# Ledger of designs, part 44: miniprotein binders against a7ua95r516to809

Target 1, 294 residues: a7ua95r516to809
Amino acid sequence: ASLSLLSISDLVPDLQFIFFWMSNAIEILYFIQQKSPAYMQTIELMDDKAGSKESLLSATISANEEAMTILEEVIMYTFQQCVYYITKTLYVVLPGLLDCNPFGTEPSSEQCRRAAGVCVCAVCVMPEAVRRVVSVFQTTSDLLQQYQVHSEIQSQMFAYLFFFTNVSLFNQLIDKGPARGWFQRSRVLQIQASVKILLDWAKGAGHNHLAQKFFAKFCSTVTILASPPQQLSQMSWKALCAEHPSLKPVQLHRILTQYQLMAELGPLPIWQPSSEDEAYIYRTVDLLESFENH

## First folded at step 16 (miniprotein)

Design ag14
Fold by OpenDDE base, fold request of step 18:
Structure ag14 (fold): chain B 294 residues (1-294), chain A 83 residues (1-83)
Amino acid sequence: as target 1 above (294 residues)
Amino acid sequence: DPKEEVEELLREAERLLEEARKALEEGDFERAILKALQALIQIARAMLEALKHGTDPEVWEKLLEILKKAVEILMRAEEELKK
């Protein structure tokens, strides 16, 4: 199947398999960690049968440590595989979030129409492009809950998925946005509405702090681009840097330059970078976000 | 062959579990714990290799079976040591 046709639903069986083994490995690791002190203390309290106690204790410590190490490798591998499959699906659906019109009368998906009752659930009223993105996150949440995966592992997974989503959306917006008209205020308002739906989902799922942290750069970019020219033209470079600390100077400068071109604004001295930032605005290597920095 | 490696690890795990079971029956709970942990090492290695390279459905069922046996021995041995 072409990567373009791969849905999260198609990956559910594979993900279920991986989550099953991940959950089992976590449970066993936790069991060993909780019981290990009791085992060691019991062996330590044994009568020394001709030096056999020290050898037994040493062997038990070594076996416990090795078992924990290999289980951690299983957990890490399964975690990486889950992230790999989920991010592949996100890669396919995320571009649709930038192109969608959440205010348009897009026909409700035929599938929700076949159920005789108009499902008025928050997901069913979403634009199709937003629903596809939310569906990936919701399916991930449902699987993590189904297999009772430890809350810390859930948090780590969502942290990475939000990071990946932010990098993907930010890089696409910065790189392709001007050419695709995504910097036009009307299109930006559509993107802002779509992102709000995703953030509202993350809040409802208990991941509000992670979403605010990892989407900060994309949200800052969208907020600047959504600002009316009359308002944004009154904000100094220093004020914009202070309000949007997640943006590097080169990124902010790029956004403002493209905004200026789109809004047909003349040169604005108030947006001139500070002497301190002037060297950094030319660091084009820092313009796009890296996937490796997580 | 990764498949042969998984099968070898399973055979070793089963051998170690039999030693653990025997130790448990003899009332040597400390030895039962050691042998069960040693079996668990082999099981975890087999799981990792099977996850990386794939294996037959029957092998996955066997992995789950022997994993449960290892945990059961550990639990029983711990309970007896607390008495």
Scores: ipSAE 0.813, ipTM 0.953, lowest interface PAE 0.5, mean pLDDT 90
Fold by OpenDDE base, fold request of step 18:
Structure ag14 (fold): chain B 294 residues (1-294), chain A 83 residues (1-83)
Amino acid sequence: as target 1 above (294 residues)
Amino acid sequence: DPKEEVEELLREAERLLEEARKALEEGDFERAILKALQALIQIARAMLEALKHGTDPEVWEKLLEILKKAVEILMRAEEELKK
């Protein structure tokens, strides 16, 4: 019940706090890693006064390793907390992306309307449902930049967020899509346009490669469903597998079966799985994506 | 109590930082580094416990202060070892 009211803006103070400590822990870890070889070498070059050098060196190595280990635990914990809060917010707003009509006139963001009257920025012209998703990612990006979080950690965070988003959207589309009419071509085209806006944002934010990689499965699904029946009916199972390698055989088979039902095409022999894939199309456990695979 | 644990870790960190500071003043830079790293272990543990369980704002300010001191000692000791 209470999760429906959670906005990314409500979490900003908590996220700021976590990002602050994460950034500090990263900075200190890198500092230790860079300085460690130099002071270890200096200790090693000291005159051995009664075995004190060896004991000091060993103690310093041990202390350095332990410090790094605990700092890594701090970084990991803070990273996980950030991801936890951000993904909870995404979980709330992502369903709206599938129901969104991006071709409709929706009001601009409240913030931009107050500042400029009519803002025509890329975010303000987005459909509200798309804008809410983009706002989560933008807020995350802004916080990462504000606290000067190391680029590798930024990349890992966006990789996970895109992974989570892809899994969530894919699973919802596969599981609920037929019942909600999301497999109808008009609805699919709306979804495709909404996802394109998100991908265009990710490209503008410097995350193009990550977005392409981690959205591949959802994008492949949407691309197949958006394909005209005349075009898709000419593609063999093998050709579709080759064009959409991110899809498991069971997933592709489900998509094609639901597409066939929706488009009233009847059985298409050309979409028959290969003898090699035939055993896998019945593995319903592999149909939905797991959140544990990242 | 997690709060008591954080406070104990901070007290130990401060003790170790004082030893590090004395070593630095005595020109024992290697010992200063060791003691500063040992202090940093306690600070990082305190940070982790405080992040998991929460703590008072004053404790967070203290954590930041002593963290800065630990890094400053490490930096100064390293700079002196390069001479």
Scores: ipSAE 0.815, ipTM 0.953, lowest interface PAE 0.5, mean pLDDT 90
Fold by ESMFold2, fold request of step 18:
Structure ag14 (fold): chain B 294 residues (1-294), chain A 83 residues (1-83)
Amino acid sequence: as target 1 above (294 residues)
Amino acid sequence: DPKEEVEELLREAERLLEEARKALEEGDFERAILKALQALIQIARAMLEALKHGTDPEVWEKLLEILKKAVEILMRAEEELKK
């Protein structure tokens, strides 16, 4: 069945429950990791040379390692469940980013308009489609903070959410872009502006490095499509590959083909793939990205 | 039966925590740590099974109470051992 109309607000009670138990498991794991050297050392230094010392030490090492292992499994399972719920919401709201116009948006709140000599509320000027995506990220961030989830786990969660967002937007653009007119220059510039709002959120939330790493494929695609023809036509295939290493040969070839069509350009010799890439530009199995994380 | 498995794991955890409590009272802090860790293994397994398959809200409350007891005993034993 279709997942249209799924909202992050409908999932908050389930997410709160899962975050609660994940946070508890993380705190207990951290305690064990920090304290186990001390109590193991004390047992090891006992002067009892009878087998009781060695048996106690061996049993304690085994119990300690098993406790940490199962707690890690709890953390991994709860993490995956949070990601599952959050990405189902993202899947529903992300396509709207490709259809919205951020340049013509009036402030969304009268209170925000009336209170500011200059708008101090970025969300009040945000297109509804972008606001829906930012709301998912912001709600996730608020819940992680509310339950005091360890910062490394917060980073891993946003790394995956940015990865998912990148794959979803890229696949939608490549797959549906020709039929939807998303390769037209005015639309590409609108998409670029909408994505910039999302990237600015990531910077303000302390996730700039993650955004640079995991959003790279979609950002590279939009950057190429937004480039003026005079500038882009001077860049060779190898130069484009070097500037945009996140793009596979079949992906870069498809992006350049769509660029040529919208700019009414004929084939350009400098965009001919290298001999190393020639066999790969028609590998349609590599065109769309997998949501599986390796 | 997932619900019976969770409850069985929690009963074993409670048994181990009583052993840990007795060890703590006797000043055997090393054994108290071992028994508390063994209880945490059972509690963590119960948490995982309950998360995967669901259980009654009352069992979740009991799980949390038993977890708090296990952590408390482990912390007390660790503190005493360092003295």
Scores: ipSAE 0.770, ipTM 0.951, lowest interface PAE 0.6, mean pLDDT 84

Design ag3
Fold by OpenDDE base, look of step 16:
Structure ag3 (fold): chain B 294 residues (1-294), chain A 83 residues (1-83)
Amino acid sequence: as target 1 above (294 residues)
Amino acid sequence: DPKEKVEELLREAERLLEEARKALEEGDFERAILEALRAIIEIARAMLKAERHGTDPEVREKLLEILKKAAEILMRAEEELKK
């Protein structure tokens, strides 16, 4: 009940505090690492007034080491908290992406209409379900930029968020897809169009490589399911494995089995797993993706 | 009490910040850096402790204020040491 009401906008004040600490902790850490040798040398060159120099040097070394240690802890903590809050929001909005019809005349969000005129920006023309997902990523991007968070940390954040999104969408599609009709060609094409909008956003935000890498499994699944029966029925198991290396044999077998049922195809000998893969197609523990591998 | 310990850490951070400010005003830039770093250590400990035991907006505001001031002293002291 309470999770359904959580929006990214409600978390902005908490995220602002966390991003402020993250950014400043990184900046101070880099300051210490870069400047410490220079000001230590300055202390070493000071006139030895009654042992004050050695005590100051020792105290400064100790303070630098302790500061670096605690700042690293702050950076790790703040990163984990950002991921925690943002992934909770994604968890709520991601199911809507699979149910979205991007080709329908869904009324443009009332919120953009209340501002003076029909905004024709790429975000305003998005279906509401896609817009909600993009809004989480956009808000994250805007906050990271606002607080001038180091580019490497930004990349790590988006890598994890894309990983999480891929795992969530893939697992939902594999587990619930047959029951919800998401394997139907018309629904698959809707999902493919919705994901394309998200990938286009990621490209525009400068995260194209990360998006292509971390969405590979979900995109491969959608690509197979979107393929015409005439085309897919001509592809061997080995060819499909080679074209979709992100899919485990058990996953590919599950997708093809569900495709066969949906398309009312008889048994296709060409899709029979190789003798090498035959033992792996029954490993149901490997069917769903784990969130722990990142 | 975690709250009492956060308040103790805040008071110590403020004391260290004032020592850093005095050192900066006296032209003892090496000491200003040391005391500012000590203030940052204590305020970072306070932040981690406060956030793990609950969110207090007043505590957050105080943490941010002290962090900003300590960082400003570090930057100013470093700029003076380069001259």
Scores: ipSAE 0.809, ipTM 0.950, lowest interface PAE 0.5, mean pLDDT 91
Fold by ESMFold2, look of step 16:
Structure ag3 (fold): chain B 294 residues (1-294), chain A 83 residues (1-83)
Amino acid sequence: as target 1 above (294 residues)
Amino acid sequence: DPKEKVEELLREAERLLEEARKALEEGDFERAILEALRAIIEIARAMLKAERHGTDPEVREKLLEILKKAAEILMRAEEELKK
């Protein structure tokens, strides 16, 4: 089925080929950059100077430059192809995080009930929706390590994947949340727990810094929505902006509006935007994030 | 025809790889470096063209094999030349 073709496991052969090329192109490019001054000098000093030697030196200079150029192109192409394949699978699996219940679906099973005396925690059992997302990240991490891709390239890859994940989840929550009931407090707490599992994976995989940086907007949104009314109603607009700098004024305003509706709160004067932000809370073009604004 | 162009690039890469291997065997390490670089250029071009037009597993295996062998010859020739 077409959904099976979008799973990360179905794409592993393509990813293996692409990572092989990316890793080897990086290694060969580095080799040429580090070794060519020496071997070019040796070629220049050879005794066969007339005709043959000069033709060899000139040809090798040209080949060296040409090889470095094409290898750089390979690196850029393979990085983009990895991003393409991986984000296609993320696009399919990410919406499930907004619908899953990490607390309730497994503790009621007979086998889970029997284990209740020893160890019962929702975090020990991973919902399928979370597992599908983690599987994409873990497979990517395993392949990058298997092919010994340079650590800076690995960081750039996960920076983009976390950026993509944040944009996808944030946009869907903001855009579809009212119709889907995702702003209900119990649902927000479930979303928060599901995302925590993903953040725990990122920490264990050595990507905690990147995840904290690139998930900030979505996590801020969920944190605000999960706050008890007694606590949130005590925080001014200015305090919320300071606490959540990743949120644009139009985004924070929309989140607070949805919170008011679901908590059955009337307008709160303390949430009135500052005068400097007031012009920006209606800038609807800035409400959703672009996948191209990394 | 993209498939015909990929086949041309593969044939040229294989020819260059064989020239590099022969040069390495004969102790002509300077020539081996040049021919290995040229093989890498052609096989990289073949990979980029093949992947943009869709690539079957047999071609992918050949692309992997030639790149690995050309890189090995380049590195061995450099090591020998440094002596």
Scores: ipSAE 0.786, ipTM 0.951, lowest interface PAE 0.4, mean pLDDT 85

Design ag5
Fold by ESMFold2, fold request of step 18:
Structure ag5 (fold): chain B 294 residues (1-294), chain A 83 residues (1-83)
Amino acid sequence: as target 1 above (294 residues)
Amino acid sequence: DPKEKVEELLREAERLLEEARKALEEGDFERAILEALQAIIQISRAMLEAQKHGTDPEVREKLLEILQKAAEILLRAEEELKK
């Protein structure tokens, strides 16, 4: 029952066994669902010369139902196990995204090196922390393809992995951001760049719609924090809520509070919550997201 | 005893697999379908039981083998019955 939280590579043998079972269970379940009407009809129409037709029919009805039931259990179990193994790995590697610098201090390619004799800014690179997260997603994608898992199940897997990633990053930022200095503008811009690398991977892998759906809360948070003060200070509470519907009132309030501290601004009247939202801005139980939401 | 339970399920799955194979070879495709389904049920139960506690690599190999063979018999028997 103990699971390793180390590297995705350490878990590959277990994942291969689980994906084999998941893929085969799906295929067999589908086969039974599609073919059982025909073979049941054939049995029902058999010549009953030995008096065994009713016994065979009854046993086959029972076996058919039992097989579908147990295969559904296998599919649910194997999906849960894959999610559990993979998210334990993600839990270890995701915090590094908040501390890394995707803006390198030196050129990342020969073309960038040649431009060094001209005024040039830092070039975006893939930090090791981002590479570790991408590696988890890529390894998962490769295994799902290798075992020819149905595309709907692949989508459900990545929907959950992106959901988990969003919740983990958001909660870490909100909870530990003040102590870690993650609300400083240069840090927020680094975080934004790192997340863009993940979103680009998801787009290239054919999961763009899932990434857009499930990263919304963290992306909204970073977008607000990265906004120039002149632009953000012109947006009312109501406008911010409308632009960022994924954020709960307590969450938006906390983000704006951290923004004010970072920019050394006092309270702004334009950011006063609406009367209906004012009741919710102090509900600290709603501040962090649950990993159990779907 | 969880280990004893897994071994019992494996033995039953192997018995059903052999009966399904025999039925298929004898042209009794209706019985081959039934017995392949029953093997799939037992081997699936064995897998779920084995996974409750760390699975021995030899048990994993046997679980894979029996599932694949039972599924093959099911598919072949249905294909032959359709003819």
Scores: ipSAE 0.781, ipTM 0.952, lowest interface PAE 0.5, mean pLDDT 85
Fold by OpenDDE base, look of step 17:
Structure ag5 (fold): chain B 294 residues (1-294), chain A 83 residues (1-83)
Amino acid sequence: as target 1 above (294 residues)
Amino acid sequence: DPKEKVEELLREAERLLEEARKALEEGDFERAILEALQAIIQISRAMLEAQKHGTDPEVREKLLEILQKAAEILLRAEEELKK
């Protein structure tokens, strides 16, 4: 199937299977870890009927160790598979977020329209492009909750998904933004509003801290680009670095350079990198974020 | 054949599950734990092998059922040993 046609809904049956295994494997592993000392002690306290006790104990120890090992493999495998499928769907829908006009009258979701006519639920009032992204995260959240996946694994899952989303959006904005007109003030304000809706969802879903942490780079970029020229031109390089610590010097320099071009500003000495940062602004390898650093 | 390997692992897991169930019914809770752990090992191997090559819905259901039943036996046997 073409990547363009893949929806999160199409993956739900596969994800359900994977989440079931992940949840149960975690639960069983935890059970074994917690209970193994007790039942092994029970075996040790059994009446020694002709050497059967020692063989049973040895076999149980071996089976316990092997079970824990294979369950850990299942947990890792299922986690990776979930991430793979979910990020694949995100990859398809995330570009639409940058082109979204949240201030336009976009039609409410077809699903809510069919059921209740004019639905004013938080999801139905979202722009379609934002709703598609939120739907991936919501479906993930719903599945994690449905299968009662351990909270730590849920946090790790959302951390990675937010990381992936931030990297994807940031890289697209930096690389394609100038050519796509995403650095235009009107477009930036649209992007800012769209991201705010996503962040508000994440807050409502209980992931506010993770969202703030992992979206910091993209949010900083959008914040700078959304700033009025009169305001931003009064900020020094050092002040901008301090206000946006998630941005590398090369990234900040690129953003400011593109902002300058877009706003038709002459050279601004106040934005000149410090002597300390001057060597780093030319590290083009650090311009785009890597997906491997998580 | 990957399919044959999955089927073999499933058969072994089912055999071990039945032994675990018998042990539980006989009140041999220590043996029930051992056999349930062994069933969990085999069914987990079956799952991992099946996922590498794609799984049909029937195989998926069997994998889930055996895992759940083995876990239930493990839990019940452990609870009885505390008593």
Scores: ipSAE 0.816, ipTM 0.955, lowest interface PAE 0.5, mean pLDDT 91
Fold by OpenDDE base, fold request of step 18:
Formats: sequence, C-alpha cells, structure tokens
Structure ag5 (fold): chain B 294 residues (1-294), chain A 83 residues (1-83)
Amino acid sequence: as target 1 above (294 residues)
Amino acid sequence: DPKEKVEELLREAERLLEEARKALEEGDFERAILEALQAIIQISRAMLEAQKHGTDPEVREKLLEILQKAAEILLRAEEELKK
C-alpha cells in the first residue's frame, strides 16, 4: 500500500503481535531475574547423582544468561518496531493538522452520521484531520494498556512520539509555513486550536508533563505567531528569549523576520538580537530540528 | 534460506517445549525449567529471524503459542519447586 493510504487501523494486527512479544518478553525477563537465584540454589542442594548435578547447574546457568540476553534483544527490537510503525502513520497524518480549519462547519465524518444519534463525544466533534492524529495516539495508548506494558516503557514511547511530532510539525511550519500562509494570524489561530485539542488529549491520557516538555518549541512558535502585532511589537528580543527559552536564537530570529514580513511591519529595533546572540542568529544549521537528537 | 532457518528454529523450540512438558509431568521441575528456558531462547531467535524477512500468519501464530506455553511451564515448574 502507498504510504498515503496507511492508516493506524491497518497496522493494528502487526502492532498487536509486536506488543504481545514486548509485554511477554518483559514479564519473562523480570521473572528470570527474580527467580533465578532460588531455582539455582535448589539445583545446588540436590544430591550429586554421578556428576549430573554439576552438568544441570552449568546448563541452567548458561540457559538463564542466554535467555536474559535474547529477551533484552527482543524488547529493544519490539520497541523500535512499534516506534517505526507508529511514526510512519504520524508522518502521513501530521500535515493535515497544519492545514485543518477546526472552526469550519465541515460536517462530521460519514461514520458518525450513520449512528442515528449525533455522538457529541470529544472525538466525534473533532475536525477530521485532528481526529486522525488523536486516533494514532489513542490506538497506541489502548494497545499499551491492553497488553499491560510496563509504565516506564509507555512513558518512553510517548516521549519519543511527542518528540517526533514536535520536530515534524515545527520543521514543516518553519520551512513551508510562509509559502502556505500558515504564518497568517487567522491560520495560526486554527493551528493553535488544533494543537490544543491534542494537548488536551495528552493531559487526559496522563501524559501532560511529557507533552508540555516535548511540544515546547512548536507551542512557542505558534504562540508568537498568534500574538497580535500591537502586542508582539512591544516585546524586546530579550523578553521573547525569556518567554520562549525552548527556541534557539536562529529560530526566534527566523520566526520574527517572517512575522514582520507577513504583518508588513517596518524594521523593529526592539527585536534586534543582543550582542551575545548576534553570532548565533546566522547558524542556519540549527534552524530546523533533527530527528536524531532524541 | 531465511525461511528454512525460521522453520528449523521453530522445530527446535517445539522439541524443547515437549521435553519441558514431559519433565514437568514427571515431576522433574529442575529439568522442566532448563528445557523451558531453552525453548524461550529458540522461539525468541525464531521471532527475530522471522521479522527480518516477513512473517506469515501461521508462523506468527506458532511464535505466540510456543512462547506462551514455554512461559507457562517455566512458571508452573518454579511454583512446584517452592512447595
């Protein structure tokens, strides 16, 4: 299937298999780690029947060590595969979040129309583009809960998914935003509303701290762009740096420059970088976020 | 052939699983643990190898079944050693 047609629902059978292995491998590994001293001691206390005890003990030690090693490999592999499949699905649906108008009277999806009652659940009232993104995260959450995956592994997975989402949305907004009109205040307000729905979902799912941490750059960018010209033009470079510490000087400078062009503002001396930051605003290599820095 | 390697690993895991089951039934719990651990090793290798080359639904089902049964034997044998 073309990447464009890949839905999270199409990946559920593959994800179920991977999550089963991940969960069971963690449980078995934990069991071996906790129980191995006791059953090895039991073997050590056995009567030596013609050297069979030493052979059994040696074989059990070796099998225990090898089992722990291969289970760790399975856990790492399955974690990586889950992230790989889910991020592929996110890659397809995330651009729709930037183009979506959450205030538009676009009729609810055809599926909710077939139920005789207008479902007014939070998911059914979401714009389709937002619903698709939330559906990826919700499906991931549901699968993690279904297979009772350890909470630390769940947190690590959501940390990476939020990181990936932030990098993807931030880079698209910075790179394509000016050309697509996403820097226009009306469009930014639509993006801000869409992101708020996602953040509200993350809060409801118990991932509020992770979402706030990993979405900081994208949220800061959207907040600046959503600001009225009269308000933003009164904020100094130093004040903006202090309010938005997640943004690098080159990123903030790029956002302000594009905002100035879009709002038809003349040169604003108050937005001039400090002498300390002046060297950093030209580091174009730091403009876009890297996917490798996680 | 990657497919042949997966099939070989599955056969070995099934053999070890049967030995583990037999040992458990005979009350040789120490041997049941050893054979169950060995089955877990082989089935895990089979899973990792199968995923590199694509897995058909039948192989996938066998991977799940053998892992589950080996874990159950391991658990039961350990519980019996505590009595």
Scores: ipSAE 0.823, ipTM 0.958, lowest interface PAE 0.5, mean pLDDT 90
Fold by OpenDDE base, fold request of step 18:
Structure ag5 (fold): chain B 294 residues (1-294), chain A 83 residues (1-83)
Amino acid sequence: as target 1 above (294 residues)
Amino acid sequence: DPKEKVEELLREAERLLEEARKALEEGDFERAILEALQAIIQISRAMLEAQKHGTDPEVREKLLEILQKAAEILLRAEEELKK
């Protein structure tokens, strides 16, 4: 099936099933872990009716261990499946965020127009491309809350989704950005505005720290590219490294080189990598982020 | 057949669930816990196996229902043992 046709709404029934299992498996596992000592002690204190007690105790211990093991497997599996489905949807909508013009009069989504007039909610005023990305995260949040998934698992889920989003956006921007004109100041400012909307959503959803942490690399890239030439040309390589520690030397060098080309700047000795970093700027294998490092 | 395996696991989970329910009704709470745990094991296996091959809505509904009922029995039996 063409990935291009998958909406988050189409995945909701599958996600509901997975989240139900995830939530219940966590709850049951936690219950077993907390209660197992008490009910095993109760079995141990039972009157030994003809050796049935030892058999029951042994069977209960075995069943308890097996239940915990299989529930852990279910939790891991369901987590992986959630990530898999959600990241597939993100993969489809994320490129639109880079191409989005948030300052353009894009027609508001048809759904809010039909029912009660011009909806001025924060989501309805979002550019369609940004709204699609936010909708994936919002749907995920809503489902996690609906099924009362443990807060730690919610945090892990959003951490991974933000990680994935950052890697995807960063890699696309670095790889395709020059060719697509995403390094042009006007386009960068559009991207910056779109990312801000996403970050504001994450803040409103209670994930501000995670968003700041996991979007750091993409945000740093956009911040550099959005900087006026007059300002950025006054910043040394060392200063830029210090201000943007999430960027590897090869990444920063690539960004600055492309910025220089886009802004038609002559050679800037101030952006020359340090002798320590000079060996690293040629490590093209480190240019793009890996999805495996999380 | 993967479908047959899922159906077998579902039948076994249903059997164990019924045994757990009977044990609970009889006041054999220790046995109810054991049988409920066993039902949880089998239904979890059924879920994992079903997911490998895709699930129909009826199978999904059964998976949810049996898990919930087994958990409810487990909870009730444990509560009764504390009294």
Scores: ipSAE 0.825, ipTM 0.958, lowest interface PAE 0.5, mean pLDDT 90
Fold by OpenDDE base, look of step 16:
Structure ag5 (fold): chain B 294 residues (1-294), chain A 83 residues (1-83)
Amino acid sequence: as target 1 above (294 residues)
Amino acid sequence: DPKEKVEELLREAERLLEEARKALEEGDFERAILEALQAIIQISRAMLEAQKHGTDPEVREKLLEILQKAAEILLRAEEELKK
């Protein structure tokens, strides 16, 4: 109940505090790492006034090591907190992406209409459900840029967010898809179009490689389901495995089984798993993706 | 009390910050660096402790202010030592 009311906008003040600490901790840590040899050398070269030099040097070494350690802890903590808050908001909005009809005349967002009239920007023409997902990623990007967070940390954060998004969407599609009608060709094409908008955003934001890598499993699933029966029925199990290496045998088997049911196809011997894969198609524990493997 | 611990850490960080500022003004740049590092340690501990129990806006503002000032002293002291 309480999670359904959580928007990314409501978390911005908390995220700003966390991003400020993360950015400054990274900057200070980097500064210490780069400058510590020089100022320690300066202390070493000081005239030994009454044995104060050795004590100062020892204290500075100790303080430097402790500062680096605690700053690393702050960086890790703040990173985890950012991911925690952002993934909570994604969890709320991601189901809407699977139910979205991007081809429908959904009214342009009231918010853009109020501020500047008919905005025709790429975000304003997005379906509301897609826009909500993109808004989470865009807000994250804007905050990372605002606080000038190191590019490596930005990449790691988006890698995790895309991973989380892929796992969430894949698991929902596999688990709930048959019951929700998401395996119907018309619905699959809607999902494919919605995901394309998200991928186009990621490309525009400079995260094309990460998006392609981490969305591979979900995209492969959608691609198979979007394939015409005439085309897919000509592809062997081995060919499908080779074309979609991100899918485990149990996952591919489930997708093909559900496709067969949806398309009212009889048994297709060409989709029969190889003798090598036959033992793996029954490993239901491997059917859904885990969030722990990141 | 977690709140009391945060307040203690803040007071210590403020004390160290003031010592760092004095050292910087006196031209003792090596000591300014030491005291600024110590202030950064204490304020970072304060932040981590405060976040475990929720942080009020006033505490958040103090945490940010002290961190920024300590970093500024560290930077200035290093720049002076480089001359």
Scores: ipSAE 0.816, ipTM 0.955, lowest interface PAE 0.5, mean pLDDT 91

